# Designs tried in a protein design chat: VHH binders against Mitotic checkpoint protein BUB3.3 (BUB3.3). Part 25

Target 1, 314 residues: Mitotic checkpoint protein BUB3.3 (BUB3.3), of Arabidopsis thaliana (Mouse-ear cress) (f4i241)
Amino acid sequence: MSGDRLEFENPIEDAVSRLRFSPQSNNLLVASWDSYLRLYDVESSSLSLELNSQAALLDCCFENESTSFTSGSDGFIRRYDLNAGTVDTIGRHDDISTSIVYSYEKGEVISTGFDEKIKFWDTRQRESLVFSTDAGGAVGCVTVSGNNLVVCVDASMHIYDLRNLDEAFQSYASQVEVPIRCITSVPYSRGYAVGSVDGRVAVDFPNTSCSSEIKYSFRCHPKSRNGRLDGVCINAIEFSPCGSGTFVTGDNEGYVISWNAKSRRRLNELPRYSNSIASLAFDHTGELLAIASSHTYQDAKEKEEAPQVFIHRL
Key: E = the ipSAE of ESMFold2; O = the ipSAE of OpenDDE; V2 = 0.75 times the mean of E and O plus 0.25 times the DockQ between their complexes.

## First folded at step 9 (VHH; framework vhh_7nfr_2)

Design M8S (from K7F59F with A33S; at its last look DockQ between E and O 0.69; V2 from the best seeds 0.00; counts 0 for: pae E 2.3 > 2)
Fold by ESMFold2, look of step 9:
Structure M8S (fold): chain B 314 residues (1-314), chain A 121 residues (1-121)
Amino acid sequence: as target 1 above (314 residues)
Amino acid sequence: QVQLQESGGGLVQPGGSLRLSCAASGFTFSSFSMSWVRQAPGEGREWVSSISWSGGSTFYADSVKGRFTIARDNVKNTLYLLMDSLKSDDTAVYYCAKHKYGLPWSRFDYWGQGTQVTVSS
């Protein structure tokens, strides 16, 4: 296991669903099924706040240093005032709300749910819900980059133009050809990297005009595993923000591997973590990697041990 | 006190159909995702299907996809499994299960005593 383990005065009591660094600081959000959103100051190695939402949290995002949001099991979209330490609700999906992201281009919160809706929230308005559209199926994961929202349904990417939400989404079939479990945007590019349920990674460039951006895919095989050839679910994929082409994958067996998307080479493999890798996050500089080692219940034989969060310095 | 009571099992020929029901009480049924889990003789429990708490999303194991349909009635607090095109390897005890956090992939905290489904010639 690698990195400094974060200590929590009150232990995290169930799965960590999402880690997010602030885009401006080393404040780290930790969303958990135990219903708490936690804000951790990595610079001071201390917990800044711990806010109960009374629902299992599935995702979180920053708007800015003062405001964040969560999605969770009861479908409510919650807004957190990180300075005041308060939480309120801004709206609801008609089923579990699974993902939540913030679009800096639109100044809006975007959520997805098991009601198969994509909902757009603008807290600057009297009524926060400003738009709702069909996702086109059961959403596996989402990402937002610039004016593009990508919603993954099975092996397809549904690409929405945030400037033109009245238009139908573009459907793009991923090279992985099996359900997409995680997606991230390639920095300084219109490309995306996806991880699949069967251990594949694809780097895709929908609608690129740059001839040097050529799509490719590969299977993630940890070098330290005794000659196994079978892939396991890729639960998390994240790019370093620095533009070097470095990205990391985290799988359901506790392996974190770094890669370079430009050279298409494996760079490093961290010592295996005790639980599945549930989430990964780079800090805004790319110098720190947050790692959640936590059960995901994708395997009936998963350990029933407390989730752990680590900070690895690159 | 959470109570889950399965019914509707029985003996059926290959290619036949059955409808399983699960009556739920002791909790707010409409707030929780539910699942069907089965256990064949001499084997471990196998997840079959899940449904989100509003019924908005359904999920199926590959072995039953296209043949089984999960449904719920939040007024009657009842979970259903419609099983079509039954095969001999569908023979098992079928359990209705409640998810701890209402998430369709989270651990189960309650399940019933099960109902036997036997598919034989």
Scores: ipSAE 0.464, ipTM 0.769, lowest interface PAE 2.3, mean pLDDT 88
Fold by OpenDDE, look of step 9:
Order: sequence, then C-alpha cells, then structure tokens
Structure M8S (fold): chain B 314 residues (1-314), chain A 121 residues (1-121)
Amino acid sequence: as target 1 above (314 residues)
Amino acid sequence: QVQLQESGGGLVQPGGSLRLSCAASGFTFSSFSMSWVRQAPGEGREWVSSISWSGGSTFYADSVKGRFTIARDNVKNTLYLLMDSLKSDDTAVYYCAKHKYGLPWSRFDYWGQGTQVTVSS
C-alpha cells in the first residue's frame, strides 16, 4: 500500500464518501456514511475535529478554512464551523441529497439530490435558499468551475451558467453511453472529465495552445471477458491543481492511476489498494494525494472492512 | 428494539396480484430507506425493490420492473409492495429490510421474518 495511512482513534465505521482538502492548508475533510465529518491535519498527522451529523454524509466541500458543508442521506444540507466545532442545518432537499459544491464566484453552496433539484444557498443570509431549479432527473454528480455548473444525470450532462440559471445552456449525452459516476473540472479551463460505471474516462477541454478542443475517451483497465470489453466503475477522478494536465482515477478494483490529459498517456499506477477507491483529493499544491480505500456498496467483491485513508506524496 | 413484520403473502394464480405490507417500529421510519428482498426455495436472497426515506425515489430489480410497485406510508410506519402480473418465478419468502443510515444502496441492518408468496396454478 502506497502512502501513509491516516490513524483514527475512532475508526471509520462505514463507507467514506468524499475526501476534500482545504483550499489553503493541509487540512483534509473526510465525509463518511457513519454520520461523521472528520477534519484531519495532515501536517501534524492528527485528527482535529470529529462531528456527528446524525445522517450518512454523501458529499462535503469547503467554503474556507473555517467553514465546510455536507449533503446528507436525510436530505439536509449542513454547515460546519470548523473552529467552534458546531454544526447547523441551512436547508433541505425533499429526498436524499447526493452532492454539494461551493461556488467561489457566487459565494453560494450548490446542492443536488434525488428530488431532482439543484438548490443554491447563500450562507451569508438567514434565509439561505436563493434559487431552486429542476435538474430533469436524479443527479449523480456535479462540479463547478468559474461560472459553469455541470450536472450529471445518468449518462447526460447539463451545463448551467451561474449568471443565468433559468435553464441549462447546454445539454448533451456524454461520450460515455452509460451512467456517469464521477465528474471533475479541468483546472484553468472550461473543461471536464468524467468517469463511468463501465470503466471509461471521457475528457473534454479547450486546448488553449492551439485553439482546439481536446476530446477523447478511453478505458482505464480494459478487460476482455468472452470477447467483450469489460470495465470496472470509475468512482473518482481529480486533476492536479498545478495545471500540469495530470489527473488521477480511482476504481472499484482499488487502482489509482495517473494520466496526462494532453498526451493521453498513462503516467503511473499505484500499488493496488485492498478495497475500492471511493474518493480522491489533491491538496492545493498538488503534492499530496489523499486516497480513500473503501467499500462503495456497488460491487459484490468489495470487502466489508473499515475504510482506510492514505496520503500519498507525489 | 427495531421490529419489522411482513404480512399479505399467500397463494395466488399466475397473473394475479398481491399486496405485501411491512409494519415497522423501534426506529424513525421516515428517516430510513427500505427494501424488499425475496428468497426462493433453494436459492439465495434476491433484492427486489428499494424506496428512499421520502418515498420519492424507487428502485427495482429487472425481474420485477414494471410489475411491482414499492410504496411507503411514513405516518403509518408501513412499507408496501404491490405485486401485479405475478409469475411462478416470483414464488418466494419476501422480507422487509431496513437500510443502514438511510441509504437505499447501503447494507441492511434489520430484517423481518418474511411472508410466503406462492404463485401456482
């Protein structure tokens, strides 16, 4: 196993759903189904905070070093004061809330759920709900970059301009004809990369060097079963923030692989982890990669063991 | 203590219909996703259907899709399975199951005793 395993006094009792590094420090958020949001100081190798949220946490994000948000199985959107160690609810979906992101451009929290809603929350106001719109289906994953919000519904992607939320300005099927499991924004571009349930990665971003679009898809681990190409679910995809074009994928077989988006080449493969890769996160420098080895309840081959979080230095 | 009690099973002819109920107690029913799971004689347990805590989201196995409807009444703390167009292959003990942490794709932490459904001419 590559990297340093994080040690928790209280083990994580269920699946890790999301890892997120803080924007300026080496603080790492760990959201899990065991209802706890954990803040881990990677520099000191210590757990700084552990807060019970009374629901399974499906996603988390930072606003800043002192404030984070989660989406919960009970539909609640929760705000965390990381300094005070307090949690409060700022809103709710009418079904399971599955995704949460913070828009720095708007200064709003954006959440989605099985209620097929995209909700926008202004954390600066008492009445937090600013806007709500229909996504047209159950939202699987979302990403925000600049003024662009990308919402994935099944195998389709919908792109919203945060300046005009009346409707998606672009809706199209992804390069993958199967449901999208994860999505990430390409740094310093309007691009995105998605991972599918069948093990494909699709990348689409403007090439600023030649005014062309880089658009392609590939299978991370092509396996042939009975003459058919088979793959495993890509659960996580993240770009290095350094702008190198490097991104990493994590799959249900426990593989973490780095790729160069421009050259379309495989760079490195880490030793296989014991369980599925549920989440990946780069620190703000791109030097650290957090890896969650955890069951995702998507594959029968997954182990029912306590999740493990690793920090890998690149 | 968490309790799940199934009812409504019985003998039905092919093409017939049944309505299963599951009475839930000992936990906040409205906060948890629920599922139906069945076990045919000599076979393993098969997932049939799931419903989110709100009832807004439902999921079905391919084998029952279009024929079965899962529903819930959070006021009555009751889970339902409406079974239409029943087939001989639907013969099984049907179990009500509670999801851990309210997620319909999470593991089950509690089960009922089951109710027998027999489809035979």
Scores: ipSAE 0.849, ipTM 0.928, lowest interface PAE 0.5, mean pLDDT 93
ESMFold2 (binder alone), look of step 9: mean pLDDT 87; pTM 0.880

## First folded at step 10 (VHH; framework vhh_7nfr_2)

Design N1 (from M7M with S106A; at its last look DockQ between E and O 0.43; V2 from the best seeds 0.68)
Fold by ESMFold2, look of step 10:
Structure N1 (fold): chain B 314 residues (1-314), chain A 121 residues (1-121)
Amino acid sequence: as target 1 above (314 residues)
Amino acid sequence: QVQLQESGGGLVQPGGSLRLSCAASGFTFSSFAMSWVRQAPGEGREWVSSISWSGGSTFYADSVKGRFTIARDNVKNTLYLLMDSLKSDDTAVYYCAKHKYGMPWARFDYWGQGTQVTVSS
């Protein structure tokens, strides 16, 4: 286990679903199934605030230093005023809302869920919901970069151009051809990388959203000495923001592994964490990695231990 | 007190149909995902099907996909499993299970007592 463990006056009482660093500071959002959104100042090693919602939180994002959002198991999209310490509801999906991201290009919040909708919210408008379109299936995860939105439905990726939202930009099966568990945007291109339920990573650059044709996939864990190994779900994947081509994966066995996307080489492996890796986040400089060691799914193998959050220094 | 009460089991011929019900009380039923889990004689428990809090998202084990339908009535606080094209391998005690949250990948926190389904020639 590596890094400084964060301490919380009121312990996190259930799974951590998402960690997010601010794009401007070392403020860290921690979203949990226990219904709290927590804001932690890593520089001062102190908890800045805890804000209760009424549902298990499944994802979070920053708009800026004063405003953040969550998606939840009840489908509600909630806005958090981090200065005033208040929370309000801006809208809802008709089922579980699995992901939420902020598009700086459009100035809008984008949420997705199991109601098969992609919803766009602009809190500068009197009516926050400004657009809704069909995803073609229950959305498991999403990423946004510039004008490109990638929405994962099972093993398929639907790529949308934010300048023309009336149709899916393109849709194809990932290189892993099994359900996608996590996705992140490649910071040096308009590409993306995905992690699968069976322990594979794929880097994919579709024709129109990428100026280069780079595609490959690989298995993160080789077979054991006895030749029998169940696939290990990749729960989290994130690129370093510093442009080095470094990305990290976190899996259901508690391993955090760094890779170089260009050379396709494994760079480093942290000591095993005691529970699954539920989320990873780089700070805006790439010098810190936040790591959530937490159960992620109902599984007889996973521990029901209290979740832990660590800051690993790079 | 959370209470889950299954009913609707019985003896049925191969190819037949049954509808299981699970009456729920002691909690806000419409806030939680629900599942059916079965246990054949001498075997461990096997997940069968799950449904989200709204009823809009359903999930099935490969062994029952296309033959079983999970549904819920959030007004009557009742979970259902419609079983069609039953075969001998479906013989088991069927349990209603409550998830801790509105999504079916959270842990189970309560179980019913089960109802027996027997598929016999």
Scores: ipSAE 0.669, ipTM 0.857, lowest interface PAE 1.3, mean pLDDT 86
Fold by OpenDDE, look of step 10:
Structure N1 (fold): chain B 314 residues (1-314), chain A 121 residues (1-121)
Amino acid sequence: as target 1 above (314 residues)
Amino acid sequence: QVQLQESGGGLVQPGGSLRLSCAASGFTFSSFAMSWVRQAPGEGREWVSSISWSGGSTFYADSVKGRFTIARDNVKNTLYLLMDSLKSDDTAVYYCAKHKYGMPWARFDYWGQGTQVTVSS
């Protein structure tokens, strides 16, 4: 298997849901269904922190090197002091909370859940919940870039301006026309890429004064095995932060593939991992790619083995 | 100690209805997804339905969709299964199960003793 496998004294006992690198260091957050948030120092190859939250963690994000947040199966949004090793609950959804991101522009945590709510949290305020709105459906995935919040509901995308949250200023059907499983923002642009449950990637770069519009979709595995049009679910899609236009996809068959967004070319394919790719994360330099090989409970073919996390140097 | 106790099973005619209950104790019920699983004689365990901690999200096996309704009362720490339009194939021991870590797709860590449901003319 390509990359260095992370060693955990206590193995991850259930699905990895999200990998996130810290914004400035080589610290890696590992959120998992086994209720633990783990902080791994990739530079020293050591687990620096392991905190139990009593619920499956479905997503995580950094605010900074010292603070992270998670969304949980019990609906709670939790704040972690990574230095003190403490956890605090800042609020709750009315159902399972499935996604969490941090808006650096607003200095707020944004979460979504099965309650079809988008909640905005400001931990600087006495009351952390500062705003809540309806997503209009079950939120599949979210991403935030600058002042734009993109919320995927089924096969639709809704874009919110964080400066005006009254309504989505843009709503449209995705190019993939099937439920979106994952979404990522394009660095240094207003663009987005999505992965679908049927193995398609859609890339959308809006026309700017500086660049022509790039809008296309493709199947990661064009060769349908046995004539079935149904592809393999893309669980993760991430752009390299270096601005090269390179992004990587991870799917339920354990493939990690890199692509050039501009040229629409496949760049590289890593050796197949033993389990589904549940999550991918670049470090802040783009030199490291964290890969979670883990069951996702989406495919019966997934292995019931302990999740593995790999660091691949690019 | 986690305890799950099912009740409400019995003999019913085809087309009839039953309401199962599961009394939960020993854990924070309102933080965990719950499920019903059934086992027919000579068969393996079959997942029937799941419900999120809040009850806002429910999931059903295809075999029971439109006929069964899962519900919960977090104040009473009770899980319910409303079974309508019962068929002979629904005959089984029905178990209440707690999801580990509270996720409705996660494995189960605790089970009740089960309650017998028999659908027969």
Scores: ipSAE 0.856, ipTM 0.935, lowest interface PAE 0.5, mean pLDDT 93
ESMFold2 (binder alone), look of step 10: mean pLDDT 88; pTM 0.894

Design N3Y (from N1 with H99Y; at its last look DockQ between E and O 0.72; V2 from the best seeds 0.00; counts 0 for: pae E 2.6 > 2)
Fold by ESMFold2, look of step 10:
Structure N3Y (fold): chain B 314 residues (1-314), chain A 121 residues (1-121)
Amino acid sequence: as target 1 above (314 residues)
Amino acid sequence: QVQLQESGGGLVQPGGSLRLSCAASGFTFSSFAMSWVRQAPGEGREWVSSISWSGGSTFYADSVKGRFTIARDNVKNTLYLLMDSLKSDDTAVYYCAKYKYGMPWARFDYWGQGTQVTVSS
């Protein structure tokens, strides 16, 4: 087990769905199926807040140090006042809401779900919902970088320009050609990395004007399982914010592996965690990696032990 | 005080059709995902189909895909399984089950008593 385990006054009672570091501090959001959004101050090693939402939380994001949002199993989009310790609803999807991100460029919340919608919320308006568009299928994951929003539907990436939301800016099939489980933006680039349900990782440059840019894919296995024909779902993929090309993957068998996207080489493999890797997050400096070791309900023989969150120092 | 009451089972010929119903009470039905699970004599329970809280997302076991349809009525608090093109190996007790959440990915927390479906000539 690598890293310092976070201690919670009361244990997390069900799956961790998402870890997010603040872009400004070492505050860490922990979203859980037990309906609580937790705010943990990693610098002081203390839990700051637990806020109940009455639904399994599937994703979370920061607006700023005082405000965050969640999406959840009941489709509600909830806003959290982290100073006052209060929760309210700002809207709802018509089915499960799977992802939520904040666009600092637009000052808007973007949520997606199994109702096949992408919804845009501006809490500065009387009516928070300011735009809704069709995704063409159930949305599994999302990333936002600058003015670009990438929405994954099955094996396809739909790229939207936040300045022109009438249609997807470009739509590509990913190189993995099976459902995408996770996506992240490549820092300082227009590239994206995806992880698939069958254990593949692809680095794509969907909007390239340069024929020398080389997209690639590979099967992501730990060293002990190299050469397997049946892959393990890649639950999480994240780039270090430092621009070095370092990224990490977390799979459903408890392996966290770091890679370099430029050299295409494995850099390091952490000791296996006792449960699936449900989420990974770098702090804003790239010095800390938060790791959720948690059941994901993808394996019938999965251990249903209390989820654990670790901070690995780089 | 969660109650799940299945009905609509019976004896049918191969190729026939049945509609199973599950009346739900004691909880807010529209907040939770639901499932049908079956058990043939001497066998373990086999997942058949699941549906999200809204009814917008449905999932089927390979053995029934294209023949069975899961549906729900959140006003009447009723779950349905529409079974077409029935085969002898569909013979089982069919159970209605409630998920812990609005999504059909977690564990079941409540089960009905079951209704017998027998496909025989």
Scores: ipSAE 0.495, ipTM 0.794, lowest interface PAE 2.6, mean pLDDT 88
Fold by OpenDDE, look of step 10:
Structure N3Y (fold): chain B 314 residues (1-314), chain A 121 residues (1-121)
Amino acid sequence: as target 1 above (314 residues)
Amino acid sequence: QVQLQESGGGLVQPGGSLRLSCAASGFTFSSFAMSWVRQAPGEGREWVSSISWSGGSTFYADSVKGRFTIARDNVKNTLYLLMDSLKSDDTAVYYCAKYKYGMPWARFDYWGQGTQVTVSS
């Protein structure tokens, strides 16, 4: 297996849901269904923090080096003081909360859930919930870049301007025409890439004054090329923060593949991992790629092995 | 101590209806997803339906979609399964199950004793 496997004194007892690197260090958040949020110092190769949140954690994000947030299966949005090792609940959805991101532009946490709500939280306010709106459906995944919030509902994408949240300023069907499993924003652009449940990737760079539009979709494992059947879910898609245009995909068969978004070329394929790729995360430099090999409970073929997290140096 | 107690099973004719109940105790019921699982004679356990902690989200096996309805009352700490248009193939012991971490597609940590449902003419 490619990369260094992280060692946990207490093994992760259920699926890893999200990996996130801190914005300035090599600290890695590991959110898992076993209800623990773990902070791992990749530089020292040590677990620095492990906090029980009483519910399956489905997503996590950093505000900064000292503060993180999670979305939980019990609907709660939790704030973590990573220095103090404390957890506070800041609010709740009316159903499972599935996604959480931090908007640096607004200084707010944004969460979504099965309650079809998009909730905005400002921990600086006495009442943390500052805004709530209807997503129009069950939200599958979200990403935020600058003032744009992209919310995926089934096979549709809804883009919100964070400066005006009255309604989505753009709504359209994704190029993949099937449910979107994951989404990521393109660094230094207004572009997005999505992964679908049937193994397709769609990339969309809007036309700007500085660049021509790039819009295309492809299958990660086309039958014609690899003899593989289509239909392998893409669970994770992430761009390198270096602005190189390189992004990586992770799928239910354990493949991590890197791509060039501009040239549309496959760059590299890592050795197959034993389980599904549940999550991928670049560090802030783009030199490290964290890989979660974990069942996702989406495919019957997934192994029920203990989740493993790897650090791959690029 | 976590306890799950099923009730409402019985003998019913094909096309008939039953309502199963599961009384839960010993844990914060409203914080956990719940499920119905059934086991026919000589067969393995088959997942039937799941419901989120709030009841806002429900999930069904293809074999029961459109016929069964899962529901819950968090005030009464009770899980329900409404079964309509019952078929002979629905004959099984039906178990109430608690999800360990509240996710409706995760692992179970507790099971009830089950209630027998027999569909026969």
Scores: ipSAE 0.812, ipTM 0.913, lowest interface PAE 0.6, mean pLDDT 93
ESMFold2 (binder alone), look of step 10: mean pLDDT 87; pTM 0.879

Design N4NS (from N1 with S54N G55S; at its last look DockQ between E and O 0.78; V2 from the best seeds 0.58)
Fold by OpenDDE, look of step 10:
Structure N4NS (fold): chain B 314 residues (1-314), chain A 121 residues (1-121)
Amino acid sequence: as target 1 above (314 residues)
Amino acid sequence: QVQLQESGGGLVQPGGSLRLSCAASGFTFSSFAMSWVRQAPGEGREWVSSISWNSGSTFYADSVKGRFTIARDNVKNTLYLLMDSLKSDDTAVYYCAKHKYGMPWARFDYWGQGTQVTVSS
């Protein structure tokens, strides 16, 4: 298997839900269903922090090197002081909270859940919840870039302007026309890429004064594997932060594939991992790719083995 | 000790309806997603339906979608399965199952003893 496997003294006892690199260092957050948030120092190859959150963690994000947030199965949004090793609850959804992102432009945490709510949290305020709105459905995935928040509901995408949250200023059906499993924003652009449950990737770069519109979709595995017409779920999609236009996909069959968004070409395929790719994360330089090989509970073929996290140097 | 006890099974004609109940105890029921799983004779266990801890989210197998309704009463610590338009293929032992960590996709950590549902003319 390509990359260095992270060693954990205490094995991860359930699915990894999200990997996130810190914005400035090689610290890696590992959120898992075993209720632990782990901070791993990739440089020193050591676990720096392990905190129990008492619920399955479905997503995590950094605010900065010292602060992170998680969304939990119990609906709670939690703040972590990574230096102090402490956890505080800042609020709650009325159902499972499935996604969490940090808006650097607004300085707020944004979370979504099965309660069909988009909640905005500002920890600088006395009352952390500063705004709540209806998503119009169960939110599958979210991403934030600049002032744009993209919320995926089933096969639809809703774009919010963080400066005006009264309503989504744009709503449209995704090119994939099936439920979206994952979404990522394109660095230094207003573009997005999505992965679908049937193994399709859709890329959308809006037409700007500086660039022509790029809009296309493709199947990650165009050739029928084993006579199955049905694609494999894309669980993760991430752009390299270096602005090269390279993005990577991870699917339920354990494949990590890199693509050029502009040329629409497949660049590289890593050796197949033993389990589904649950999450992918680039470090801030784009030189490191963290890979979570983990069951996702979405495919019966997934192995119920201990999740593995790999660091691949690009 | 976690306990799950199913009830409400029985013999019903095709097209009939049944309501299953699962009484839960020994844990904070309102904090955990719950599911129904069934096992037909000679077959493996088949997931039927799941419900989140707040009842806001429900999930169904394609085979039962539109016919079955999962519900819960957190005050009574009871899980329900309303089964309408029953078919012969629905004949099985139905189990109530608790999800680990409250996530409806997580593995099951506890099971009931099951209740028999027989659909026959």
Scores: ipSAE 0.431, ipTM 0.761, lowest interface PAE 1.5, mean pLDDT 91
Fold by ESMFold2, look of step 10:
Structure N4NS (fold): chain B 314 residues (1-314), chain A 121 residues (1-121)
Amino acid sequence: as target 1 above (314 residues)
Amino acid sequence: QVQLQESGGGLVQPGGSLRLSCAASGFTFSSFAMSWVRQAPGEGREWVSSISWNSGSTFYADSVKGRFTIARDNVKNTLYLLMDSLKSDDTAVYYCAKHKYGMPWARFDYWGQGTQVTVSS
């Protein structure tokens, strides 16, 4: 294991679903199935807030230093005032809400779920729900960058232009050809990277003149490498914000591996964690990597054990 | 106080059909994912199928895909499993199981008593 373990005043009682650093500070959000959203100040090594939301949290995001959001197992979308320490409900999906992201381009929160909807929320309005559109299936994960929204449904990517949401999405099969488990946007590019349930990563730039120039896939663990089995699920993928092309993957066997997308090379592997890697997050400078070692149950036979969160210094 | 009561099992010939039901009480049924799990004689429990809390998504083990259909009625608080094209390998006690949360990948926290399905040729 690598990094300094975070200490929580009240132990995290069930899986960590998502870690997110603030884009402006080293405040870290920790979303958990135990229904708590936690805000941790990494610089002071202290827990700032712990707020209950009444449902297992599946994703979280910052709007800014004062405001964050979660999506949960009950479909509710909740807003958190991080200064006042309060939580309120702004709306709901009609089934599980699996992902939530903030679009700085639109100034809106975007949520997705098993009700096959993509919902847009603007808390500056009296009625927060401002738009809803069809995802074409139960949504597993999402990324947003500029005006590009990519929504993953099984092995397909459904691509929306945020400037023209009334039109149908463009759908195409991913290069991984199996269900997509995680997705992230490539910094300083219109592309994205995905991780699959069977241990593959793909980098892809849809609908651009550069799509043929940056489109490849690979397995994170060769079938016979160190006796590892094929099909190790990639639970998390994140790019360093520095623009170097460095990204990290976290899998259900407890491995955190860094890669360079431009050179297509494996860089480093951290010492194995005792549980699945449920989430990874870079701080805004790329100097810190937050790592959640926690069961995910996206693959059968994971052990349920106490979640741990680490800060690895790069 | 959570109660799950299965019914609809029985003896059937190969290629036959059965419909299992699970009556749920003691909790807000429409807030939780539900599953069917089976246990054949002398074997461990095998997950069969799961459904999200508002039927937004359904999941099946490879051994039953295309033959079994999971469904729920949140007004009647009832979970169903329609089993078609039954094989001798489907012989088992079938259990209704409640997930701890609304998502079907969380652990089970409550189980029914089970209903016997026997496929004999």
Scores: ipSAE 0.597, ipTM 0.828, lowest interface PAE 1.8, mean pLDDT 87
ESMFold2 (binder alone), look of step 10: mean pLDDT 88; pTM 0.891

